# Designs tried in a protein design chat: VHH binders against F-box associated domain-containing protein sdz-33 (sdz-33). Part 31

Target 1, 300 residues: F-box associated domain-containing protein sdz-33 (sdz-33), of Caenorhabditis elegans (q9u232)
Amino acid sequence: MATVPFPILCLPDFVLQKSLKLMGVVEHLCLSILSKNIKQLIATLKGYPKCFSFKFVPFTSLTVVGERFKHFSFRFDIDESSQNANLRSYTDEGTYITLTVPGFTVKHWIEHVAYVLCRNNSIKLVLWEPNIDEVYEIVKDMRTVEVVIVSSEIQSCHLLKLFPSLRYLGVYKAPISAQILTYNLLHLEVKTKVTLNDILISNCSNFSISGNDVSDKELNFFMRSWIKGSNPRLTKFYIRNSLRVRDPYLETVLFQNIDYIETHKKIYWRTFEISRPDGTKADVMWDPLYNSYFNMTVQH
Short names: E, the ipSAE of ESMFold2; O, the ipSAE of ESMFold2 at other seeds; V2, 0.75 times the mean of E and O plus 0.25 times the DockQ between their complexes.

## First folded at step 19 (VHH; framework vhh_7ubx_2)

Design z4 (from y5 with S31D; at its last look DockQ between E and O 0.55; V2 from the best seeds 0.59)
Fold by ESMFold2 at other seeds, look of step 19:
Structure z4 (fold): chain B 300 residues (1-300), chain A 119 residues (1-119)
Amino acid sequence: as target 1 above (300 residues)
Amino acid sequence: QVQLVESGGGLVQPGGSLRLSCAASGFTFSDSIMTWVRQAPGKGPEWIAVISSGGSTMRTDSTKGRFTISRDNAKNTLYLQMTSLKPEDTALYYCAKGVPWFRDYMDYRGPGTQVTVSS
């Protein structure tokens, strides 16, 4: 008399759910294309990664952002003639896996991954050299909340019209337009060249700048302009400069003609308070050893 | 109840091709997920490719894309087409019912067919 053990995949849904909760994102994606029952079970799980990013040209890839800053990357292998796409991934153990679903295009994969792995249809786009209208057709059913423009080709009010839910914008190489600067974004990250005037006209709440060397004289002008009412929506302003040793005149230049209070002094960083005439205050954090960071946070 | 019988193995020279077959009975093959696994001398089992009832596949890149899984539901048969065979592909190849991350698939497998690649 022989026994035939019951395979886990044939177990009742509640037992399968417990098994699936012990597995990672890559296993969930793999299983989701193999079994419709498991696909539905995975889609019902809570605490799943909340978003993914999508990168276009020179190659197309998808990244799912998990908890604790874990990232799971998938590369598309696209047949240009048919537009059918395979999805490739590495596991944490280093096994490279290729997934194939008959008839799936990149759009089918985006919809599938969003359904299975992401409770919120919110996405981040990383744009290298895309046709923006083709990108829009792929992701139009998703809520695009973050866009990073890596290439020099894309910038316009067209972008803002296509993605009305946009809250975060990164611009790495393209010139910055006044329309982008004055848009009321939650966060604007810039790694391309900006001028002091660009900073002063900006209307975002959080402004992060790197790849620019903003002088202490320019920062002084910015702070004096802020005291007079510039940048009325600004909550946080961060600049990362090239690393430099401290000049003996740096503090006197930075706060020239500014009424301030030093609130904290350490060898690694110092904190100051400045105020507008209406009583609005901001904390300024500055690195006294190197002119490498400037951080201003407006007190609400 | 589950019966899986592999065939098509043998001795082949490097660069050659083989097509392995797995005849299935004792379950509804057309509704099943099927896996090819190999076990090289002195090593543990290594799954190579998985195919769903609808033809979706998952494969590891350990074979560098040289092996293709397919199925013929009308004949209750699973296939593995192997090309550009190398000495490191020498192993016992067997089919299994199920997916590799659920260990139960190791209990629902055939006896295997030997593939030997040497000059």
Scores: ipSAE 0.584, ipTM 0.877, lowest interface PAE 1.4, mean pLDDT 79
Fold by ESMFold2, look of step 19:
Structure z4 (fold): chain B 300 residues (1-300), chain A 119 residues (1-119)
Amino acid sequence: as target 1 above (300 residues)
Amino acid sequence: QVQLVESGGGLVQPGGSLRLSCAASGFTFSDSIMTWVRQAPGKGPEWIAVISSGGSTMRTDSTKGRFTISRDNAKNTLYLQMTSLKPEDTALYYCAKGVPWFRDYMDYRGPGTQVTVSS
């Protein structure tokens, strides 16, 4: 344990712990690569709030997520031939530094950062045009609490096999598959084209769609289908359409053959209530000025 | 007692290279954390690179990757390989035992070697 002959590092553990509690997250990471004794001490330090998780952008960065309104960013500098990676960051003093550990890859860094800085080994994963197998090998030992994918291709069977507990998925570029739509997600966010049929087969709890133009007739069909029992797990449904000219007959088209109650009428938004035969209710909010979005929340 | 002696400084043209050495005695060098520090005329000391006993390093971006810290534990010697030298690198360079954030790291340092980069 006394393998680091440094004056302050030779102090009793309680004095060293007090000194470490006065330092920031980046300084802790720096010290942890310089001494195995200090690495272990920081990782087990009591009474010091560690970060909760981190956001991993493969081969680009780590952002450590901590106390309210705090994020600490680290950038990878990767040698593609060896796969060795350096880590870059600012100290609390404002100095930009580069950290190097012999033989460290990106995987070594995420394991080290999680061990030293985080209370649990959870990640928020952001994938830009990913190689899914390569990313999985890096993060398979971590708990994934959020995944956002931006991709021109999605291999749905493979994705779900590798992440069987997937709860949050954002799809911003690639066409969305029926397998993803029917998967039991907590939240699905889509900025690509979806059809009415895609909406009707979806099995997520919270569904957010933008970059699409869903007509009032299509929304009417959706609501009538929901009243008859479609989308049984849906709790929140949000669509943002392109700007379009106000339709003065919206209630006639949108709510055709639907029993509804208008609950609030304001200059910039209106709310309505619809019900299933079993008594389940949903609140519908709509922007009458531009007819640009539709928001439905199911009451449970 | 801790003894550190730097060498390898001198007058160098812009774009040139130097290798600084720091000979260490009076402690177990192979267990130590070592730092290179520079001090330009009229400026305070600036640490530029740190190396652990296991070869892990930390360096500032002030040198833009032009300087490489290394050690030879068999020879009890710390090195700083300097390349693409610029006039802004003119300073007294010295080695120190310890890390920059603990208050006493400058207590164990050598007298330094002068590096002057001039046309």
Scores: ipSAE 0.617, ipTM 0.888, lowest interface PAE 1.3, mean pLDDT 81
ESMFold2 (binder alone), look of step 19: mean pLDDT 83; pTM 0.829

Design z5 (from y5 with F102Y; at its last look DockQ between E and O 0.65; V2 from the best seeds 0.56)
Fold by ESMFold2 at other seeds, look of step 19:
Structure z5 (fold): chain B 300 residues (1-300), chain A 119 residues (1-119)
Amino acid sequence: as target 1 above (300 residues)
Amino acid sequence: QVQLVESGGGLVQPGGSLRLSCAASGFTFSSSIMTWVRQAPGKGPEWIAVISSGGSTMRTDSTKGRFTISRDNAKNTLYLQMTSLKPEDTALYYCAKGVPWYRDYMDYRGPGTQVTVSS
C-alpha cells in the first residue's frame, strides 16, 4: 500500500489558473475532457492567448492555429455505425494519444474545441466530398468564412446558399462555374483550368490563379478589357504560371496596344502603371526573368 | 488514507490476454481521475491510460489500442483489459490517482502487479 499526497486538482482556483497558463494547447484539450471544472477554467482563462481559428476537414481532421501561427493537428477516428468519434494527436512531449468522450460525435468535438480553445466561432472548411449537407449540420452554428474544395465536383448553388458568410473560396480540382465566378467573394483561389472568359466575368475582389498557363496574349486581352471597364470589383489579380524560358520581346506582347508607364525597374521585378479613362490606376508587377508571377493591384 | 491494490497480473504467453483490477479505498473513487502506469525493468514509468469520473479516456499509442481502461464506480474498482500481449509489455503495472503531466500528477499509486509475457 504505497501512497502519495492528494491530487493537485484540489488546489484553489487561482493557483490552478496559474498552472493552466503554463500548459500548451494539447494539454488544455486533454484536461478539458477529464474535468468539467477545468474545462470551464480553461475556456475563461484570462491572460492566455487563445487560438485564432481552426480548420476542419470533415470526418478526417481538425487543426487549430495558435499564436505565431503554430498549428496543432487532431485526427478523427470515427465509428461509422454510431458516428461516435475519437480524437488522436501528439502531445508537446511527442507522445501519440487518443482522446475518447462517451457519446461524442464530430459535431460535439467541433463545439468543444471552439468553446475551450478558440476566441471565435469562425472556421475554414476543406471539402474532399461533394455532399455538403452532412457537413452543414455539423458546422451550422459556426461562422464558415473560408471553404476550399478539393473534390472533383461542386454543388455551387447549394454551397453558396448554405454558407452566406463565405468570403474565401478555393477550387482545386472541380470545374469552375459561372455561379462561383460571379459571386461577390473577397478571395477566389483557383488551381483548376480557367479560361480567359472565366477571368473576365469574375466578380471577386482578389483573384489568385495557379496551375494554369495563361498566355501573354490572354493577359494582354485581360488588361485591355480591364481598361475598358471589366472586373469592376477587382482589387488584386495574381497568377503563378509555370517557369518559362526568358523571351527578350515578351513585354512587347504583354503591353501591345496598351498605354503604360514603367514605374520601377529591378533585376527581379518590374512594375508598370495602366489606367482606365476615369483615372482608376492599376500597378502591374511582373517577373522579367522567368514570367513566374503576374500581379495586378487596382486602386479604388 | 488512500489505498490502491492491484491484482490480476501473472505469466502469459505472447498473444494472450489479462484483466488487471485495482481496488480503491480511502477516497471518493467515483469522483476521481484514475491512471494506469507501467514500469519495465530498468526503465522509467510510462502512463498508458487515464479515465475520468464520467468515463472520458486518454490513452497512449504505445499499446497500439490493445489495452482498454474502464471503471466500476459501484465496486470502487479500476480495470485494464489487456489483449494481444507481447514480450515488450512485460512490466510492473500499477494504478494511480491523478492526471499525468499536470504538476505532480502521480499523487497516489499502488504497489503494482507484475505482468510477464514470455514463451
Scores: ipSAE 0.553, ipTM 0.860, lowest interface PAE 1.7, mean pLDDT 82
Fold by ESMFold2, look of step 19:
Structure z5 (fold): chain B 300 residues (1-300), chain A 119 residues (1-119)
Amino acid sequence: as target 1 above (300 residues)
Amino acid sequence: QVQLVESGGGLVQPGGSLRLSCAASGFTFSSSIMTWVRQAPGKGPEWIAVISSGGSTMRTDSTKGRFTISRDNAKNTLYLQMTSLKPEDTALYYCAKGVPWYRDYMDYRGPGTQVTVSS
């Protein structure tokens, strides 16, 4: 016992910073609750991005998305009487752990994780069956970047009133409502059933649709409607259809009664230009082999 | 000189309870992170619970929530409350100063107290 080791908490800050860069996301979170000095150092690390985003499934889990899209999930264990919450997860070494901070609620955990791991204090909300008012109280001081309604049979029009600056909305399994379709979103992603009429009434700038099959005849109708002035805010429209056998008459159906210019022709994609009477133009791109993608970009 | 002295172990029946204590001296206990570690026969060391100076904790689920770490800064004493003990909990239990992920944290440890769970 002639010498005493120098534990990590006694190292000079520059040496400690190098040691911290060798550790993973879960270890950073663990150390951040054990030492205020370490918490500050982790939060201010330069040249070492901790995560790209995190998502919050209210009262259930918190997932941090880090380097190379690795996901680190933390589950809440909540005491209903006090609202105190513990986090549970695996360390990078595979040990399943429980983290406890005296007096921490779900809100405290959200704020702590954002401070330590995610610089911009931004979240993605995943709503399974939320009490939206309780969720809002937890996250109202966060910059909410995206909301995704998953496994919910009820859309919350109230959501749009609570988050008036919301720009990205995903609707995965809930029915899509006219209020959401007509809302002035930057980006709307839909993975549930949508009709041609739903597309035509939409007021978002970027519209992404998957998990549907939109026919060439419907796309033709949409483009003719757009030429006449429909969807005035639309700048990008993307549809991913099921893979299907090429129809040799596809171009004839798709552009029936539409004046167009083909601008690029390759095996894997073709591009076309269509115009409104006022001179506004849009680029149309689709997959000529399988007709599995349709992409329209309006030139503004 | 850091000194850590564990006590409270012994022979207990399955389902029993024990409270382990660790008396600390030779350093500022109230500002230190403390860890309980166990070593079962023929196995390497396994950390089971960590507590910060402010009372934040981290514990492994290998104990299925049956063990609770706590501290009394006025008495310079670390505790491990063990309940619903099982034969697989049989191990040498010792306290350590520091965190389990940083090299050689066990250089600051006590001699340990034996816990034996047998019917």
Scores: ipSAE 0.503, ipTM 0.848, lowest interface PAE 1.9, mean pLDDT 79
ESMFold2 (binder alone), look of step 19: mean pLDDT 83; pTM 0.836

Design z6 (from y5 with V99I; at its last look DockQ between E and O 0.70; V2 from the best seeds 0.61)
Fold by ESMFold2, look of step 20:
Structure z6 (fold): chain B 300 residues (1-300), chain A 119 residues (1-119)
Amino acid sequence: as target 1 above (300 residues)
Amino acid sequence: QVQLVESGGGLVQPGGSLRLSCAASGFTFSSSIMTWVRQAPGKGPEWIAVISSGGSTMRTDSTKGRFTISRDNAKNTLYLQMTSLKPEDTALYYCAKGIPWFRDYMDYRGPGTQVTVSS
């Protein structure tokens, strides 16, 4: 006995949900700004993999990554006078689609994209030279878990204060401080200059260093220090040297005054085991011909 | 029931401007999603801009930002402001009720208005 005229654009949720499951991320974002009903259906859609990574390059772009490592990037187009922001996406066909929502700022887009496309409110920041306080105001309701500092303009102590959930940090060109080095990070990636002492005071679990010339004597000192208890949280340590060196006595320098077991000897890589007095062991992997990397993984 | 009538087309020189209108009746215009579509001679239809009931828009880059979709709910009218027109823009332009990517959006369209860009 109930008679309700239905608008033609209000398809049954079941039929619309099936259609949405056949569409990609770009179509979902486009549709989500056109209809509140479709936005809600996309946000709650079961059986469709949500993006697991959400990257924000302040005032430049948003990138979402799906489970098959597919990247969908949207660029901001910001009106300086109103602070209204449009999103643009570059399609595989080589054209842009421009999305406009009245009154949307960068912050509104961050919140909208996170709600519609992402599993959670976790965000990665890639920071060139932004005003960090402006960035904080945009993302403060997000859980910032990863930051990459590309330039030298951001103060490390201020960064750590603003983002207490930080687990991953990359420092590419900025000076690295003792505050960053001693912070309990899951992963620290450094492409700026670091000293042996910087390495020894670090408290991260995974430490990746490139663009530095860490000598075999310095690596020897590091390993002897680790055996004596330095770097207690370290699980993985990786160095990629910026230049190739050849030394016919390289093994004797690297392992001088270290008790070790060679576990594998192959043409292009060798592996070794070293131990702390408490029985904790680490695997060391190294390329003896070109000395291009050093990798240490703490066992258990 | 649904009626859409386009106007404002005509012959223009390259670099000129036009404002297309689409008068809507037979449905609640203010709650509807509306689309501009064009069809050039010998080509299939190409949607160029979409506007939601709340004023959100989606636009293909094929027009390089030269065309702006808008709506006036008081007049039940959809607009397309066209600038810097090129001969490649010569087409039949029509409005449609609905969203691209769904089959039904072409079922609710007007007869179109011809835009010809030539010397």
Scores: ipSAE 0.620, ipTM 0.883, lowest interface PAE 1.4, mean pLDDT 82
Fold by ESMFold2 at other seeds, look of step 19:
Structure z6 (fold): chain B 300 residues (1-300), chain A 119 residues (1-119)
Amino acid sequence: as target 1 above (300 residues)
Amino acid sequence: QVQLVESGGGLVQPGGSLRLSCAASGFTFSSSIMTWVRQAPGKGPEWIAVISSGGSTMRTDSTKGRFTISRDNAKNTLYLQMTSLKPEDTALYYCAKGIPWFRDYMDYRGPGTQVTVSS
């Protein structure tokens, strides 16, 4: 192979750069596999997304999150005989294309896409029933900051060991474990059954729970426990319940034995302030009409 | 001076195969990006496959994987292997030097070879 040239004059690159700035993300990826010179220019252009997310159903797809959260999806097509992986996508002008690089595996594509389109090594994973060791081997040179797992079972200790930079975890199917609950995450999202004890032992800063029906009595107990000092790292706590019959007894049940200040009252939501004895305050938003959500935001 | 000469076209029945060749001269073929383009009667040109000097390719879905672009840098020759041909593939096929999205890649092309798919 020839040595890559060191360009000194910029006039041809200037015209080429103007043309490239008018093209979309998919066209940039296409051009990057066809020309080393164009690949280099694209990798340094302004306006590319700084990160991407993988929705990784084993060897199926890759999604890049672009400017203003635009999503660009690529599907893998694996040649069983050679194990080479092709990418398929639509160009911005609507042409469906297939990209082939000799010898590229899924890992090679992820590395190439990250180099060309994302000017950082952070990665977000969305995984469906994964072989987590296989996923790790593909993404281990990236900084994994978010994982959402839809899986019947999770080896929690192994998962947390493999991704030490993890700050965001979503658990969408497996029963939640004490190892995950007590891990110091920035954000934990759970869409499986969560008990009051699970909430009280949690160590994350932002906790989002859905797919549960947490009663007003349970929320009352949680708030009284928080006032007494539970969940010391908690900043945001969000529960989305199933819709249920109206609760006419707001102050009787939810705030029983709690000193509070009501700060906002509308038909669809009410906002309250509660405090710890040390002066730490939390804002509580509750929907008395449908009881579909509960928000608590701690002022740290 | 860039010269590109296509060959291997002809009349073929549906389901048949053809192998198109493009003989290149007047430039450094081994470092060039090459494209196959087709133009059906009454239609504008349609690029169908692009190949880099290193063998990376980009192809449109319009051929549904039935066409394979390849190159032999020692022979300065570009190839298009066509299989499972359909009447919709009837067109003038020509090779071009360059990338289809950039200006004037059509100015660096051969005269083309006719492919006709009919019984």
Scores: ipSAE 0.657, ipTM 0.901, lowest interface PAE 1.0, mean pLDDT 81
ESMFold2, look of step 19: ipSAE 0.615; ipTM 0.887
ESMFold2 (binder alone), look of step 19: mean pLDDT 83; pTM 0.831
ESMFold2 (binder alone), look of step 20: mean pLDDT 83; pTM 0.833
ESMFold2 at other seeds, look of step 20: ipSAE 0.592; ipTM 0.881
ESMFold2, look of step 22: ipSAE 0.549; ipTM 0.863
ESMFold2 (binder alone), look of step 22: mean pLDDT 83; pTM 0.837
ESMFold2 at other seeds, look of step 22: ipSAE 0.612; ipTM 0.882

## First folded at step 20 (VHH; framework vhh_7ubx_2)

Design m1 (from z6 with R103E D104L; at its last look DockQ between E and O 0.60; V2 from the best seeds 0.00; counts 0 for: grease 25 > 24.2, SAP .696 > .668)
Fold by ESMFold2 at other seeds, look of step 20:
Parts: sequence; C-alpha cells; structure tokens
Structure m1 (fold): chain B 300 residues (1-300), chain A 119 residues (1-119)
Amino acid sequence: as target 1 above (300 residues)
Amino acid sequence: QVQLVESGGGLVQPGGSLRLSCAASGFTFSSSIMTWVRQAPGKGPEWIAVISSGGSTMRTDSTKGRFTISRDNAKNTLYLQMTSLKPEDTALYYCAKGIPWFELYMDYRGPGTQVTVSS
C-alpha cells in the first residue's frame, strides 16, 4: 500500500509554549520584561501551575508563592530620586540577576508580577509603621487577603474599610482594638497584650496569641464561658510561645468546675475534651513542660 | 543574513575601562533582543547582559554591576560599557541576537572581540 508522508505542523507559539512550560517562575519573569509577545504568552500559558498569591513588604521585597508552598523572593533596589525600582533574584540555575525596566516603580512591578505570574490578584501585606494610604494607592487594584501590621498605632476602622477582602490579620505592636476584635475574620494573630475581656468579645474563627501571659484562672474562665455559649464563631484558640512557666498542678486550676475527659496522657503533653450542653465538643491540648502553651479546637 | 561585528576590545590595566561595540546588519535591529556573551579560556560561554528593543535589561551579577548594556537603534549598534576591569574579565566578548535560554541565539553571533586585563 502506498504511504503518504504527513506534514508536521509546527506553530511558532506552540513550540515557544512548550519551551516555556519547562521553565521556572524566575525565568518567566525575566522573559516577560524582554518581549511583549512573550509576556502575553506567559500570562495566558495553559497547563502551567500559576502562583497562588504573593507577599509584599512595601519598598523592600516581593515573594511569590507557587504550588506546594514554593517561594520565589525578589528584592527591590530603589533609586530614591526617581523612585525607579529594579528587581533582584536567583535564576533556577543559580545565577543572581538584576532586572531593569525603564520607568518601573514598585507599583509597576506589583502590577506586572500579578499579571504575568499569578492566578489571581490576591496579596498579603507585611507593614512596618506604614503610611496606610500610600500602601493602599500601590495595591488598591489587588485583593488584599492578609495583613500583618507592626505599628505603634492602627486606625482600625480605616484599615478594615480599605481592605474589605481581609480574612487574616496580624497585629504585632499596637494595642488591640475592639473594632478589630469584633470584626468577622477567619484568623486573628496578636503579639500585643490581650486581656480576658478581649478574648471574650472576639469574633474571629481562629485566634492566635503569642508572647502573652494569660493566666490559668483566666483560661478557666474563658473555657467556662465557652461552655455556656460564648465565642460562637470560634473554632480554634491557641497561645504560642508563652513566657510563663506553668506549675505541674495546673490541671486542677485550669479545669476548676469544668466537666472534662482526659483523652491522652504522655510525658510531654496531655489532651482533654470539654463539652457544651448542646453536645458541641472541644479538644484542649496542654504541655506542662514545653512552652507552657494552650490550644483549644472546637470539633464539628 | 544576520551579521554582527564586535569591536573595542584590547589590552587594559586592572581597574581600567573599555566600551565594546557591536555593529548589526541583515535584520531589524530596533525590534530585536540583543545579548552580550563572554567566553574565558577553558570555560564555557557565559551570558552577561540582555537588552530588549524597549530598553529593558537583565544582567548577571557575575560582573558585580560593573558592565552596562545599551543600544543605539539609529546606528544599529549594541554597546557594553565595562568599568573597574579585573583579570577574571579576560575573555572573548561577542554579541548575539536573541535570548540566552533560547539556544538559537548562538547561531546568530559575531566573531567576538578579545578583552585582556593584565599589567
């Protein structure tokens, strides 16, 4: 039987797209500043895992997060007179490079990286004594989902209004406000002083407290209040890295007037179960020797 | 018929400066991405700087910011300004059309200009 050769159809963009799928995030960013056509191909590349989010530390760095928590960090190099910014990073082969686009500021880089590398425009902010309005002008076209703020003061109402998509908030220096405590957050992390009243009025689902000396009696009151129905949105409450050494008899103080079941006992940690009258249960973990921490997780 | 001709190399003392030029013909230079590559004796080729048609650049830190790529589209000429030269910069320097990670740019390069840094 006669054989007919079939032409191989080679499309320029198809060949280029195959090559791009073999390259990493940093190479994609490099190529995207060299050609508008390559930029567009990378931004629309199918079958390539896009980054999920990025973390912006204003005027310092940008970190892009990809699949399996891979992180790609870029450092800004800013010319103070012009506000033009270069990016610096390592390539996948380990070469340290500098990227320059004429006229690019930090805002231009944020927009470029989001367009080229990210599945969506969500960002996380880490802010040190910020001018919040200045930061907002840079990121206002992005969906801000997380803010960690280290500031002597926070205009809580203003912050929450500017970032309506916020679900995670860390407050690392300013006193915590009732406006933040009562806001409907998925997660609130606090490294400043937290009182028992602050805990009881909180409306977040996950509440993390670090570097605080919440007493065993205060934790007992909190748990008794929870059993009676307080904190209805709370699913996790935990204290990390407590500075206080707890005594070995804290079970008596911590669970005073609480019906509980000890579910696990080991030399290094113990777990307990408490219940509301409606049958809702919470797991409580306590480690008498390590960091003197407390963890409560509501079962569903 | 891409043609690239480098010039401006030579012998220079450590700490000195040179400006390399690359004259381009046979293609639309003003729309092309251009690269400087060097090859030291006994080493493989090393790209050192890339410039887009619009002036965006990518530079390796192996030269510690001492080398600046530029272009003059009216003269169809690519430049490499080299400063604070060191003996380890001794190499054949050549220009190429294209981007380092697309190896096809190696088929469109000049013969190179020798830079020797010694006392």
Scores: ipSAE 0.603, ipTM 0.878, lowest interface PAE 1.3, mean pLDDT 82
Fold by ESMFold2, look of step 20:
Structure m1 (fold): chain B 300 residues (1-300), chain A 119 residues (1-119)
Amino acid sequence: as target 1 above (300 residues)
Amino acid sequence: QVQLVESGGGLVQPGGSLRLSCAASGFTFSSSIMTWVRQAPGKGPEWIAVISSGGSTMRTDSTKGRFTISRDNAKNTLYLQMTSLKPEDTALYYCAKGIPWFELYMDYRGPGTQVTVSS
């Protein structure tokens, strides 16, 4: 007896689920607009082999971050009069597939992608020159946990009011405000100018500073202040200075009036221990050859 | 019996337009996912556009937006509007019921209609 192929929507869910697990993000997104059954199966796959977070960049593109070093980008083609949007999904070969759902706007697409692909509704935003209120209207039903501000100044109190779940913030070009510095962030990354006072008032747990020339005397003052109880939430403090001529006597300036123990000495890296009066300790790592890195990690 | 019958092919000059039709019978067309596929001489089949029962579509980059899939559920008919035709579009065009990535699930295909783009 000859057999007739059955429609895909008539297969047992187990067989369909096995097929879907062999497919990638692009195929899942494409299939999710064609069938409600497939959409639901993709959204509820508990054993999906890769966990990922999403970075959304409204008004231009959506990036889904998959397994290590894989990024899947999608672009919107927007009809300005209706605000209806098509989604272009790129392949590794540099071609794309255009997806159209009647009546979908950018907001509908972001909600759809988040429903189908994002397990926990947490998102990351990369903001280039945005209208932040328009971005908020698109993502307000999602949990924004990371924001990177590349090129624009955004009022600090407005940003923090819009995204109360914010845990990670990067600021690359705009001035840093006291409201941001004192906010209880897990991680603050700055590539803009900061002062010693900015460092001392900060309330983040991990503070990463690049492109600043923080002097040994300023670092000494910071460490003495920390010993006396400043920056009580700080766990990790990292500075990458610009290249410059190394001060050959950095250790004597850096640790002036500080009781320390040198714990390890390597060719390109030295490690020291400093302590608060209550017994809380911090490891300090310093690059004696290039003076390009300073790390402080709090123990307890 | 599921039947799909394509029509509207023919000889067209480069830059011309053509509208292909696919008449469907023997199944519930309005609930089915439908696909246009083309096959040039000596080449494997290439899906070009897919449309869901609700009107959602996906299309390949190979057509660069020149081809538009549509459906009329009241007439049980699938359409492919082709514009700005090029010699490389010369192929047998056929409609199929189902989704191209599930080859086991391309349930039925029509015999096709020939499109030839030549001077």
Scores: ipSAE 0.528, ipTM 0.864, lowest interface PAE 1.7, mean pLDDT 78
ESMFold2 (binder alone), look of step 20: mean pLDDT 83; pTM 0.832

